# VH-VL binders against Counting factor-associated protein A (cfaA), part 5

Target 1, 212 residues: Counting factor-associated protein A (cfaA), of Dictyostelium discoideum (Social amoeba) (q54z64)
Amino acid sequence: QFISIQKYDFSGNCKNSSDSASSFEASSESAAICMQNDLLSGIVTNEGVCLIFNEVPTTFIISTKGDYIVRSIYDINDNNCQGGIIENKAIEIDECFVECADDYHGSTYLFSTETSLNYPSNTFMEISYNGECDGQWKTSFNYLQYYIVNKCNVAHEIETHTFSVGCNSTSSWVSEYAGEVCTVEPTVTTSYPIVDNCGDLDNSNFIDYCNI

## First folded at step 1 (VH-VL)

Design N04 (framework fv_nivolumab)
Fold by ESMFold2-Fast, scan of step 1:
Structure N04 (fold): chain C 212 residues (1-212), chain A 122 residues (1-122), chain B 107 residues (1-107)
Amino acid sequence: as target 1 above (212 residues)
Amino acid sequence: QVQLVESGGGVVQPGRSLRLDCKASGFTFSSYGMHWVRQAPGKGLEWVAVIWYDGSNKYYADSVKGRFTISRDNSKNTLFLQMNSLRAEDTAVYYCARVWGSYRYTGKLDYWGQGTLVTVSS
Amino acid sequence: EIVLTQSPATLSLSPGERATLSCRASQSISNYLAWYQQKPGQAPRLLIYGASTRATGIPARFSGSGSGTDFTLTISSLEPEDFAVYYCQQYNTYPLTFGQGTKVEIK
């Protein structure tokens, strides 16, 4: 059983974000929309895996009855998730919601559970695993993150960060933009070779996959 | 904003050991791969070692393999280089540097510390 | 290991002139090449990566080109602050390797 986290484009207004500051579920006067054509990125993870979510170390566990997911947040320097829990948040399964960074900026999320591994096409994927992938990474991975290629992402953690991700068989790249819109000319583009072999580095624990 | 500060350099005799520290701030240290690069006085840059974000993978230049050990403590935002069996040829300014992109551990080095001088002489 | 050879070793020019620096790899590295600038007493600064992409904050007068084994860094019109040592670096495979450097000095 997997936890699926999908992030969608948000163009609404965040209102009353202070009321939900201690909860992942946010209240907004803008309608939450989780349409597949607005999907920007996602994560598929096993329960209890320590991962960085919105810049903080986090674990996700499915509730006993399967009706919500518990997100546990740890200190920013505790990437093992073995220290004290700073905060626990309950997230309703299959409910589209907005998480607000401030009164104006936010992100739209949908959390779901799946019995089989599902991920969308036209994505750049980063796959983390505990053992040898050896061509069968789907049976041994810890979590995977994906980005819909060529989609504009606007993130508001500390400051506005606008970017898009692309890939081909040999390379992946991240293009960054100065404003809140992905203009024709990015400010900077960072290119990386595709890591598609677990043996590229000794004891490799991740690979890249351009799913186009 | 992004800062890397090296420390621990000094004058040591051949055959002795020395440990260098690199303190990171201004970014999520535990999400980035880290490198050590050195430069002998008046000479060019020489890559020394890399460590992945979680400490799982490490690579060394042949000139230091078996003598130097790279490690990190993500809870303290600190990178280390343990240097054993030092030789005159190890005399250099040692820089720590960050790899741009949390999932990439080979690549361009986007931020560098100011360096710490290690002098190996008898 | 991949050996990078930079030429010329020293380039003596005046402000306003064009500088052309070469870096040659002993085997193909595709476009996995970066250029760094180093001024006396300072740490290196990333200028170009992916053979041709300028790093954030780097002036437009710096440009990179090339692929495979032959690469070029061009400074279209030298400013006083551009007189420095320049290094190329490959990140196609471990160990990471640097060229020996090209010193751009005032004539």
Scores: ipSAE 0.000, ipTM 0.460, lowest interface PAE 12.2, mean pLDDT 80

Design N05 (framework fv_nivolumab)
Fold by ESMFold2-Fast, scan of step 1:
Structure N05 (fold): chain C 212 residues (1-212), chain A 122 residues (1-122), chain B 107 residues (1-107)
Amino acid sequence: as target 1 above (212 residues)
Amino acid sequence: QVQLVESGGGVVQPGRSLRLDCKASGFTFSDYGMHWVRQAPGKGLEWVAVIWYDGSKKYYADSVKGRFTISRDNSKNTLFLQMNSLRAEDTAVYYCAKDLRFLEYSYGMDVWGQGTLVTVSS
Amino acid sequence: EIVLTQSPATLSLSPGERATLSCRASQSVGTYLAWYQQKPGQAPRLLIYDASNRATGIPARFSGSGSGTDFTLTISSLEPEDFAVYYCQQRYNWPITFGQGTKVEIK
């Protein structure tokens, strides 16, 4: 089965939070609460795969038990999930929870499972897959991370900076903006080629995909 | 009502093997990580090993790696510690302990057994 | 392995006095630190987990604080039953390690 982690925008008061994350009540109701906000990015993984993304400050493996998803969190310097586990977090499937970056800014997360591989449209995706370097990622899929194109993201480390991601068939780009809102004219835009050849790798291949 | 009861301790010669059992009651055993912790006479606490709720992950103290094996049988609500190649410095009271959080581990050990004494002497 | 150093080794106090116990880690353990109480002939008892959270049934006179490498357990007013050995324990990295203990004894 596939595990989906969806990151939604959050506006609200994080001041006086007792924990770095807060859960919502019923599974169906809590999912609806997350979905009232804009979807910004997400991860889809096969169960048991190591996730090693720069936007996620730690590496982790996800598993399931009954109605719960369990994340095994590894040291930030462990890029293979072969070291010691720092923490395990159990989250009810379809639970919406808040993670606060400061007293006023945060993100909401929704964890879910699917029997088929589902991912949203209008996204830039970075995909990991096994086997031959032939672009057949759907049959040998490990994990993917996606960004909703043209959605404004707050750089929580620097509140005065925002960014958006875009792509087309030949390139992806990150546009950075000075200020709290993504203005029509970015301060700087950095472009990267879309890589559809995975290179000379032994076990895992990586491919970029613009799903627009 | 939540309880852990250790058994299997005793006097054993160096180089021999011994198995400790820990029987759990009053909670859903398969939902919690389990630990073994030991204490030599007159000394402090020393963590020995942990096993995840489903048995999939295990970690050991350096002093026992390669000699001790932690395992569990969730159908019997029982934790085990197989101790091989015993040394005089393994002499201690051995406690089994339950991890605090549902499906999580290392948060702290909230329920402890009474302990069982293992004496390794010639 | 992460080494936890507790101080003082022995704290001699009278009932009603405040006890302050320190635990220092050889490297940052975030807030992944627990405190235990052990009386002679008994198994340890969990007091505090995640640096500052009191375990179920633990009296309000016990409190924990700190993060990173410096942690404190405070007993606001000692009761006769509080004279015991106290251990800190880190869960940040494997292996799990305990401090050497602080004995709180009657003057």
Scores: ipSAE 0.085, ipTM 0.636, lowest interface PAE 5.9, mean pLDDT 82

Design N06 (framework fv_nivolumab)
Fold by ESMFold2-Fast, scan of step 1:
Structure N06 (fold): chain C 212 residues (1-212), chain A 127 residues (1-127), chain B 107 residues (1-107)
Amino acid sequence: as target 1 above (212 residues)
Amino acid sequence: QVQLVESGGGVVQPGRSLRLDCKASGFTFSNYAMHWVRQAPGKGLEWVAVISYDGSKKYYADSVKGRFTISRDNSKNTLFLQMNSLRAEDTAVYYCARHPYYYGSGSYYRPNYFDYWGQGTLVTVSS
Amino acid sequence: EIVLTQSPATLSLSPGERATLSCRASQSISNYLAWYQQKPGQAPRLLIYGASTRATGIPARFSGSGSGTDFTLTISSLEPEDFAVYYCQQYNTYPLTFGQGTKVEIK
């Protein structure tokens, strides 16, 4: 069983929110709707994996309990989920909800379970392993994170900062924008080679996949 | 304003140990991979080590592997370099340097340039 | 490891002159090359990344070009503050490596 976390574009306003970027609890006056054409990015993970993400400076383990997905949150410096649990957060399976960073900025999320591995096309993917990389990552990964290419996405830490991700067979790139829209010239574009062999680096257990 | 301040340098005899600290401010330290880069007096730059944003992944230059340990404490916005079994050829100014931000869970595994550098701290290994 | 060779080792020029600095890689690094400026007693400062993209706040007189194995940093008209040592750095693969530096000095 896989757990899927999907992030969708949210154009509504958040009001009176005090939620941090590490929180996934809803704090919005608008009804959340998760539509496929608004999908920005996502994560697919096995249950019980200690998850660490750059966009959300926290660690957590996800498990299922009845109609809920439960996230057990650990200290930011606990990178193997062996310490004390700081917080347990429950999200109803297949419920769209909004997480607010401030009174105006938020993202819509959907947590679901899958019996088969599903991920969207037109994506740049980062795939994590615990041990040695396999040639057939679909059966051996810990978790994967994907970004829909050429979609305007929101950076949680910066109120007016957005980004878009692109890739081809040899490179990936991130374009950053100093504003709420990606229709202007990017402030900076940073390119990276596609890393398709995690044996290239000591202690590196990630590979890239451009799925276009 | 992004700021990186190194400390802990000094004169030490061969075979001994020294720890360097790098205090970060003006950005969310826990979102960035960090590097150590050194420069011997009158010589060029040499990359030393990298650590992922969460501290779980590390990679070292062959010249220091097994002797140096990179670590971080995100609650204190501080990067560390523990240097053991010091040699005369480790004499250098040590800089901490910031890995550019990218959106993803494994930022340190992407080779990159450095967008900000600290002022450096001098380590002299001599008898 | 990828070796970067910079040339010339020293470039003696007067203010107002054009400076052209070379960096050659021992194998192809695509456009994964950065340039840094270092003044005596100071930390390096990022000038160019991605072979040709100027970093924030870097004057237009600095430009980078090249791809694969041959790269060039050009300063179109030297200002007094531009006399410094310049380093190239590849980030195509680990370990990260730097060139040995080119010193731009006053003639």
Scores: ipSAE 0.108, ipTM 0.621, lowest interface PAE 4.2, mean pLDDT 82

Design N08 (framework fv_nivolumab)
Fold by ESMFold2-Fast, scan of step 1:
Structure N08 (fold): chain C 212 residues (1-212), chain A 121 residues (1-121), chain B 107 residues (1-107)
Amino acid sequence: as target 1 above (212 residues)
Amino acid sequence: QVQLVESGGGVVQPGRSLRLDCKASGFTFSRYGMHWVRQAPGKGLEWVAVISYDGSNKYYADSVKGRFTISRDNSKNTLFLQMNSLRAEDTAVYYCARGGYKFGSYYMDVWGQGTLVTVSS
Amino acid sequence: EIVLTQSPATLSLSPGERATLSCRASQSVSTYLAWYQQKPGQAPRLLIYDASNRATGIPARFSGSGSGTDFTLTISSLEPEDFAVYYCQQRSDWPLTFGQGTKVEIK
């Protein structure tokens, strides 16, 4: 069984204007709508395996329990989930919810479970192997992350900056824009070759796949 | 095990140059932005420079613009800081730190142990 | 550049007590503020990002709050390993800047 985490664009207001004592508050879960046309990116991971995220030095196990997906988090220095659990986070399966960066910007998330490996078309995918780089990622990956090509994403670091991802069979690229929307002219476009075997990179258990 | 190891620090006279190296292991170096941050003896942290995952974008603190150059060699999993026209005020422990995946987390989640640069006459 | 001012400069407390650390920005940084912990002779460690999100592996006793120009790091009950220097950092604008630090020391 696989766990799918999908990130959607959110164009509403995160501010609760009438009753909030704070300047920032997430919109209620019931106001969130996860529409396929707003899908920006996602993650697919195996259930019940010890995962080591290279994006953040994180060790965790994701599992299901009833109507929830549970993320069990271990110490940053624990590379095999042998130590004590530091935190358990429960997220309701198949329920859209909003996380806000400020009063006006946020993202909508949907966590779900899948019995077979599924991922959307028109995506650039980065695939992490569990340790065996045998070239058959569908049977040996630990998780994958995808980006819908040519969709505008907010750079999480600076909300005034945005980016889009593109790819073809030989290359992937990221276009950066200095504004809240992806304009026709990017400030910078960065490209690099598609890596289709993890042996192509030093200290790497990652490959790329352009699913166009 | 994610690790960053700095090297190249030492004692140097004002006006001269030093190059610092930072060797990465345990993660896909070519997919991350990288930072240099320094700390003068007994003082706080000061951000120095950042480089994007592919080397195309670079930003510098005003105090080092025109004197320092950040660069990287993804085939060697190594980050560099070329320091020219060194001043006494550049004396500090220099840390390399991992930024965001591909496109910019400007928070630093993995740090090296640091290398000491002493500029004195 | 955006200047971050931390207060107090030094906080002297005993294990089991609550620590409250402040960081004030010279202009609004929205929620684009992180907190780091540094122990003597060691590199900094990321604790909190985007004002209130705990970094992976960081104990629940650490919490962050605030937005705009005023931010707080709270340690609900100090453990012996929590006595360290704490720095805030903003990512709202270039150049990236750190506060001057707050030292949490044993009374």
Scores: ipSAE 0.012, ipTM 0.495, lowest interface PAE 8.1, mean pLDDT 79

Design N09 (framework fv_nivolumab)
Fold by ESMFold2-Fast, scan of step 1:
Structure N09 (fold): chain C 212 residues (1-212), chain A 124 residues (1-124), chain B 107 residues (1-107)
Amino acid sequence: as target 1 above (212 residues)
Amino acid sequence: QVQLVESGGGVVQPGRSLRLDCKASGFIFSSYGMHWVRQAPGKGLEWVAVIWSDGSNKYYADSVKGRFTISRDNSKNTLFLQMNSLRAEDTAVYYCARTIYYSSGSRYYYFDYWGQGTLVTVSS
Amino acid sequence: EIVLTQSPATLSLSPGERATLSCRASQSVSSYLAWYQQKPGQAPRLLIYDASKRATGIPARFSGSGSGTDFTLTISSLEPEDFAVYYCQQHSNWPLTFGQGTKVEIK
């Protein structure tokens, strides 16, 4: 079983204090609203994998219990999830969940489960695997993170800055924009080679995949 | 163009405090983790501290834990290092450096861009 | 913490010669090893990350190899601008650690 976390664009009004990022559960009616916005990025993971998220700097494990997906949060300096759990956060499966940065900016998340591996097209993917990766990562991965290519993402704490991700068979790149929308001319573009080889079997390894 | 510019270094007496600033430009500062790395005169590099993109999580080298505080102001594109209870062994060039937030691996704790460095001399 | 030991401490070579620099970790860092070049009075410059991947703008004469505990940086044919100090860094475990450096100097 796979757990899918999808991040959608959000253009509504956030009814929370702007001095703190807030999160809350949405009703089942609100779940339909998630699907009406552009998909920006996501994660697909197996249960029990220790995840480190750079954009939201938490170390956590995701699991399922009944109708809920449970995220168990660890200290950031615990990079293998062996320490004590700081917090458990439960989110209903197929519930649209809004996290607000201020009154006008936020992110919308949908948590779901799948019996088969499913990931969107037109994505740049970073794939964690536990074992030998000879092009067979689909049967051995721990989790994958993707960005929809050429979609505009808001930088969380700078309201006037955005970025987009692109890739081809040899490179990935991040284009950064000084504005609330991605312009034709980015202020800076940083390029990286595609990493498509596997490391040691003794450790989790990552590879890149441009799924275009 | 990515730029990181440190300031605030100087000569300070043991036991005193000093604050270093690192001004970032040419990239979305709030999307990147930031580090301080130091180098004592004639010696190698030593990692000092990290702060993640939203400022909520921080981690320190044991040699500075409890004395140094890393912080950031994303609205000003500025990284800070507050150094308290300074010792002679803290004498070093201090570099700010960025961690890539999107790359080939989950362990993005290598440094793609560095500032020019600012010298801190702790002596009587 | 993971200790990185670089060898040799100093390489005395002429332009056009091959340089081979070693970095050994006290425990496995998988492929999570980076290499930096530092010239006098300058900040370090990223050369290699993930043991073998060349950073943007780095010439093809620089290559990295190895995994686990034993890593190598190779400069296939030294140019005058390559005489510098080279550091390895593991990006596997906290705290992040660097090797003590290898100085490549003109003989």
Scores: ipSAE 0.006, ipTM 0.534, lowest interface PAE 9.9, mean pLDDT 79

Design N10 (framework fv_nivolumab)
Fold by ESMFold2-Fast, scan of step 1:
Structure N10 (fold): chain C 212 residues (1-212), chain A 119 residues (1-119), chain B 107 residues (1-107)
Amino acid sequence: as target 1 above (212 residues)
Amino acid sequence: QVQLVESGGGVVQPGRSLRLDCKASGFTFSHYGMHWVRQAPGKGLEWVAVIWYDGSYKYYADSVKGRFTISRDNSKNTLFLQMNSLRAEDTAVYYCAKEGRRVYAFDIWGQGTLVTVSS
Amino acid sequence: EIVLTQSPATLSLSPGERATLSCRASQSVSSNLAWYQQKPGQAPRLLIYGASTRATGIPARFSGSGSGTDFTLTISSLEPEDFAVYYCQQYNNWPLTFGQGTKVEIK
């Protein structure tokens, strides 16, 4: 069983209750906000595996309990999830919801379960292993994270800044924009080589996949 | 350009409080863990604190645990360090630092802000 | 916490000479070791991470080697701008720790 966490573009307002996250989540119609065309990024993981995000100091297990997906958080030095649980966070399965960073900025999320591995096309994917990778990543991965390429994402600022992700067979990149839209020339672009070889010594627990 | 800019440093008396701010630009702030590192005059580097990308987990050096609080506001691309019960030994240049991709090494540093704790 | 010991404390060399800096860890840090350069009045600059991987924009004269507990930073031919303090840092265990520094000075 797979757990899917999807982040969608949020075009509403968080401050005013008539335009805010609360009104968008008030009825079954809130599911319409999590439309595939608004998808920006996501994570897919196997249920019950210890997750380590190398770009952030995070160690946790995601599992299911009843109608909830539960994220169990472990000590930062517990890289195999053998120690005590620090915190459990529960999120309703198949419930589209908005998380507000402030009165004006937020993101829309959907947590779901899947019986088969599904991930969208036109994505840059980072695939993680909890230890050495074993050939076919589709049956042995820890988690994968994807970004829909060329979609405009909001990087929250006091001045709104945005970013987009791109990739090709040899490189991935993040382009940052000074304004609310990604239609102007980026102010900065950071590039990374595609790591597609399982067993690389320093990156043996990660590979990159440009799914274009 | 990718940059971090600290502010809020100054001279403060022992036992008082001070807040440091770190403004990020040129990278996707909400995707990275952020750190504070300090350096006392004429001494080496000392790691102070980390905060996860979403603010949900924090970890501190023993020397500051219980006195300092790290926080972030992703909507403002800003990292904070609230320093309470300041001691003379907290006198240092405080650097905001970004994690590198796949490593807890620091690829981007702020210019630093000086905190002087003196009576 | 893991203690990093750098040696020598000070290295006095002339431009064009090779510099070899050592960093020893009190317990294994695998290859999770970084090297930084710091010039007076400036923030540190990342040189090497993963014990041997050169950071973006770092000249080829800088190289790192080692694993476990014994690590080396080598500057193959010193340029005037290379006279600075160098720090190693481990990121295998929390808290993250730095060595005390090696000063590479002109003389």
Scores: ipSAE 0.011, ipTM 0.531, lowest interface PAE 9.2, mean pLDDT 80

Design N11 (framework fv_nivolumab)
Fold by ESMFold2-Fast, scan of step 1:
Structure N11 (fold): chain C 212 residues (1-212), chain A 123 residues (1-123), chain B 107 residues (1-107)
Amino acid sequence: as target 1 above (212 residues)
Amino acid sequence: QVQLVESGGGVVQPGRSLRLDCKASGFTFSSYAMHWVRQAPGKGLEWVAVISYDGTNKYYADSVKGRFTISRDNSKNTLFLQMNSLRAEDTAVYYCARDSLWFGKLSYPFDYWGQGTLVTVSS
Amino acid sequence: EIVLTQSPATLSLSPGERATLSCRASQSVSRYLAWYQQKPGQAPRLLIYDASNRATGIPARFSGSGSGTDFTLTISSLEPEDFAVYYCQQRGNWPLTFGQGTKVEIK
């Protein structure tokens, strides 16, 4: 079973929170809608596997419990999820909700479960392995993260900045923009080569996939 | 375009505290993990600490754990390093560096660095 | 903690010569190795990441190779501005670690 976490653009204003919310914290009182045309990014992961998130390392398991998806967090040095649970965070399955970073910036999220692997087209994807990277990533991955290409994403900060992601067969890039729109020239664009040869990587590696 | 500017360095006596600031501009600061790296005069580079894009996760080198605290204020595009119980061996130029990690990869290294700020711990 | 050992500590060469710098890890870091250049009084500059990929704006004379525990940085023909200290860095495991550096100096 797969767990899908989708992030949608939220074009409204946030009610009254000046506090940042984590990816598993939610505002349940917002009139949230999750429309395909507003999809910005997402994550798909296998249920019940120990995941090592590489940005500032966190070790966790994502599982389902009743009507909830639960992330159980473990010590940074516990790479097998065999130690004590430090924290549990729960999000209701199939409930579209708004997470507000401040009074002006928010995103709409939908957490769901799937029996088959599904991911959208027109995406840049990064696929994580925690074991053999055998070139069959659809059956051997731990999680994948995707961005819809050429969509404007809002950063959650007091001065609004935006970014968009693009890719082709050889490169991916992130273009950053001053202000709230991505329709002007970017202030900076950073490019990265596409890593798509799984056979060259060791265990616990990443590959890129431009799904255009 | 992309700039990182450190400040707050100076001469300080052992056992005292000092706070370093790193002001970011030209990119979406709140979307990037940030690091502190130091270099003792005439010596090599030593990684000090990291903070996630949203400030919720932090990790430290054993040499500074329990004495240094990394933090950030995304509303001010500023990274901080609070240094307590300073020792002579903390004498170094301190650099802030941007993690080029955008999509969860740790394989992408520090693509931008500040110019550094010198901290001298002496009597 | 992964220890990175760079060799030689100092490399004395003339402009136009080929420089070959080694970085060895105490355990496998897969492909997650980067190379930086540092000139006196300046911050480090990213040259190579993921063992073999040149960073934006880095001249073609710089190349990286290797995987696992054995890595090499090659400068095919030294220019005057290439005389500097070079550091390798691993991102395969926490904590992040750097090599001790190789100084490329004029003969």
Scores: ipSAE 0.013, ipTM 0.580, lowest interface PAE 7.7, mean pLDDT 79

Design N12 (framework fv_nivolumab)
Fold by ESMFold2-Fast, scan of step 1:
Structure N12 (fold): chain C 212 residues (1-212), chain A 126 residues (1-126), chain B 107 residues (1-107)
Amino acid sequence: as target 1 above (212 residues)
Amino acid sequence: QVQLVESGGGVVQPGRSLRLDCKASGFTFSKYGMHWVRQAPGKGLEWVAVIWYDGSNKYYADSVKGRFTISRDNSKNTLFLQMNSLRAEDTAVYYCVRGPQYDILTGYYKGYFDLWGQGTLVTVSS
Amino acid sequence: EIVLTQSPATLSLSPGERATLSCRASQSVSSYLAWYQQKPGQAPRLLIYDASNRATGIPARFSGSGSGTDFTLTISSLEPEDFAVYYCQQYGSSPLTFGQGTKVEIK
């Protein structure tokens, strides 16, 4: 079973919604819509496996418990998730919700479960996987993150910095914009080679896939 | 304006206590993990402590563990560092720093620092 | 803890030259590495995060590369304001650690 986390563009205004909507929780006052045409990015991961995500200071397992997806967090040095759970973070399954950073900027999220591996087209994907660098990522991946190509994403909500991702068979790029929308010429565009086998990386077990 | 403003530094005698405050403005303080980083005169940077966005988890450098306590008050947009049993080796400029926004996959914050306060000098001497 | 070693300790160059700064980790930090610039009397400023992403407002002449244990910060053409101390920092493992710094000074 797979866990899917999708981030959608929130075209609404967070102004005049619930006061202090500044946590990652659905407000009972928020109207949230998760339409596929507004999909910006997403993550797909396996249920019930110990994931090493080199953040300070965690490894974690994502599982389902009743109507919730639960992230059970362990110390980063616990590579097999056999020690004590530091914390559990729960999110309601199949409920579209809004996270507001300020009066104007927000993102819409949807957590869901899937029996088969699904990811959208017109995406740039970064794939973490376990085992040999043999190109069999669909059967061995730990998690994958995708960005819908040429969609505008918010990098820092309060400072209003946006970016878009593009790719082709040989390169990916990130175009950064100084404004609230990606409608002006990018301030900076940074290009990277497509790494389609882990022999092109520094022992990181990550590959890139331009799915267009 | 997005900023962090520190206060509470000064000269203190060894073995005494001091509390540093850091006032945040211009951003939603409750969404961010916050850290303290210090720099001894003429030396490099040293991470001191972190507190997560909701105050639930805290971690400390071994050099300060058991002596320093990090805390926050999200209703006042303020971060604190309570420093007890101060030593000469604690003499440094202390920076209040912001980690990036909450990471949805892990439920935590990444540990790079996109916003820094001006720093406040703590001198531990007799 | 993960130890970050920066090299060289001091880099003496003239304006207009390319600067290449190295940071080596004692263990893999994947891509969880940031670079900071510090000028005398000032707080550090974030330049690069996640090894290669330029922070908001940072000029295009700054670029980062690398993954795992070997990382590089490149300044393609030094401006007078770029002469400063540069620190790398990892956030792949607790505790968070910084390199000892590389001083970029005018020749």
Scores: ipSAE 0.014, ipTM 0.484, lowest interface PAE 7.5, mean pLDDT 79

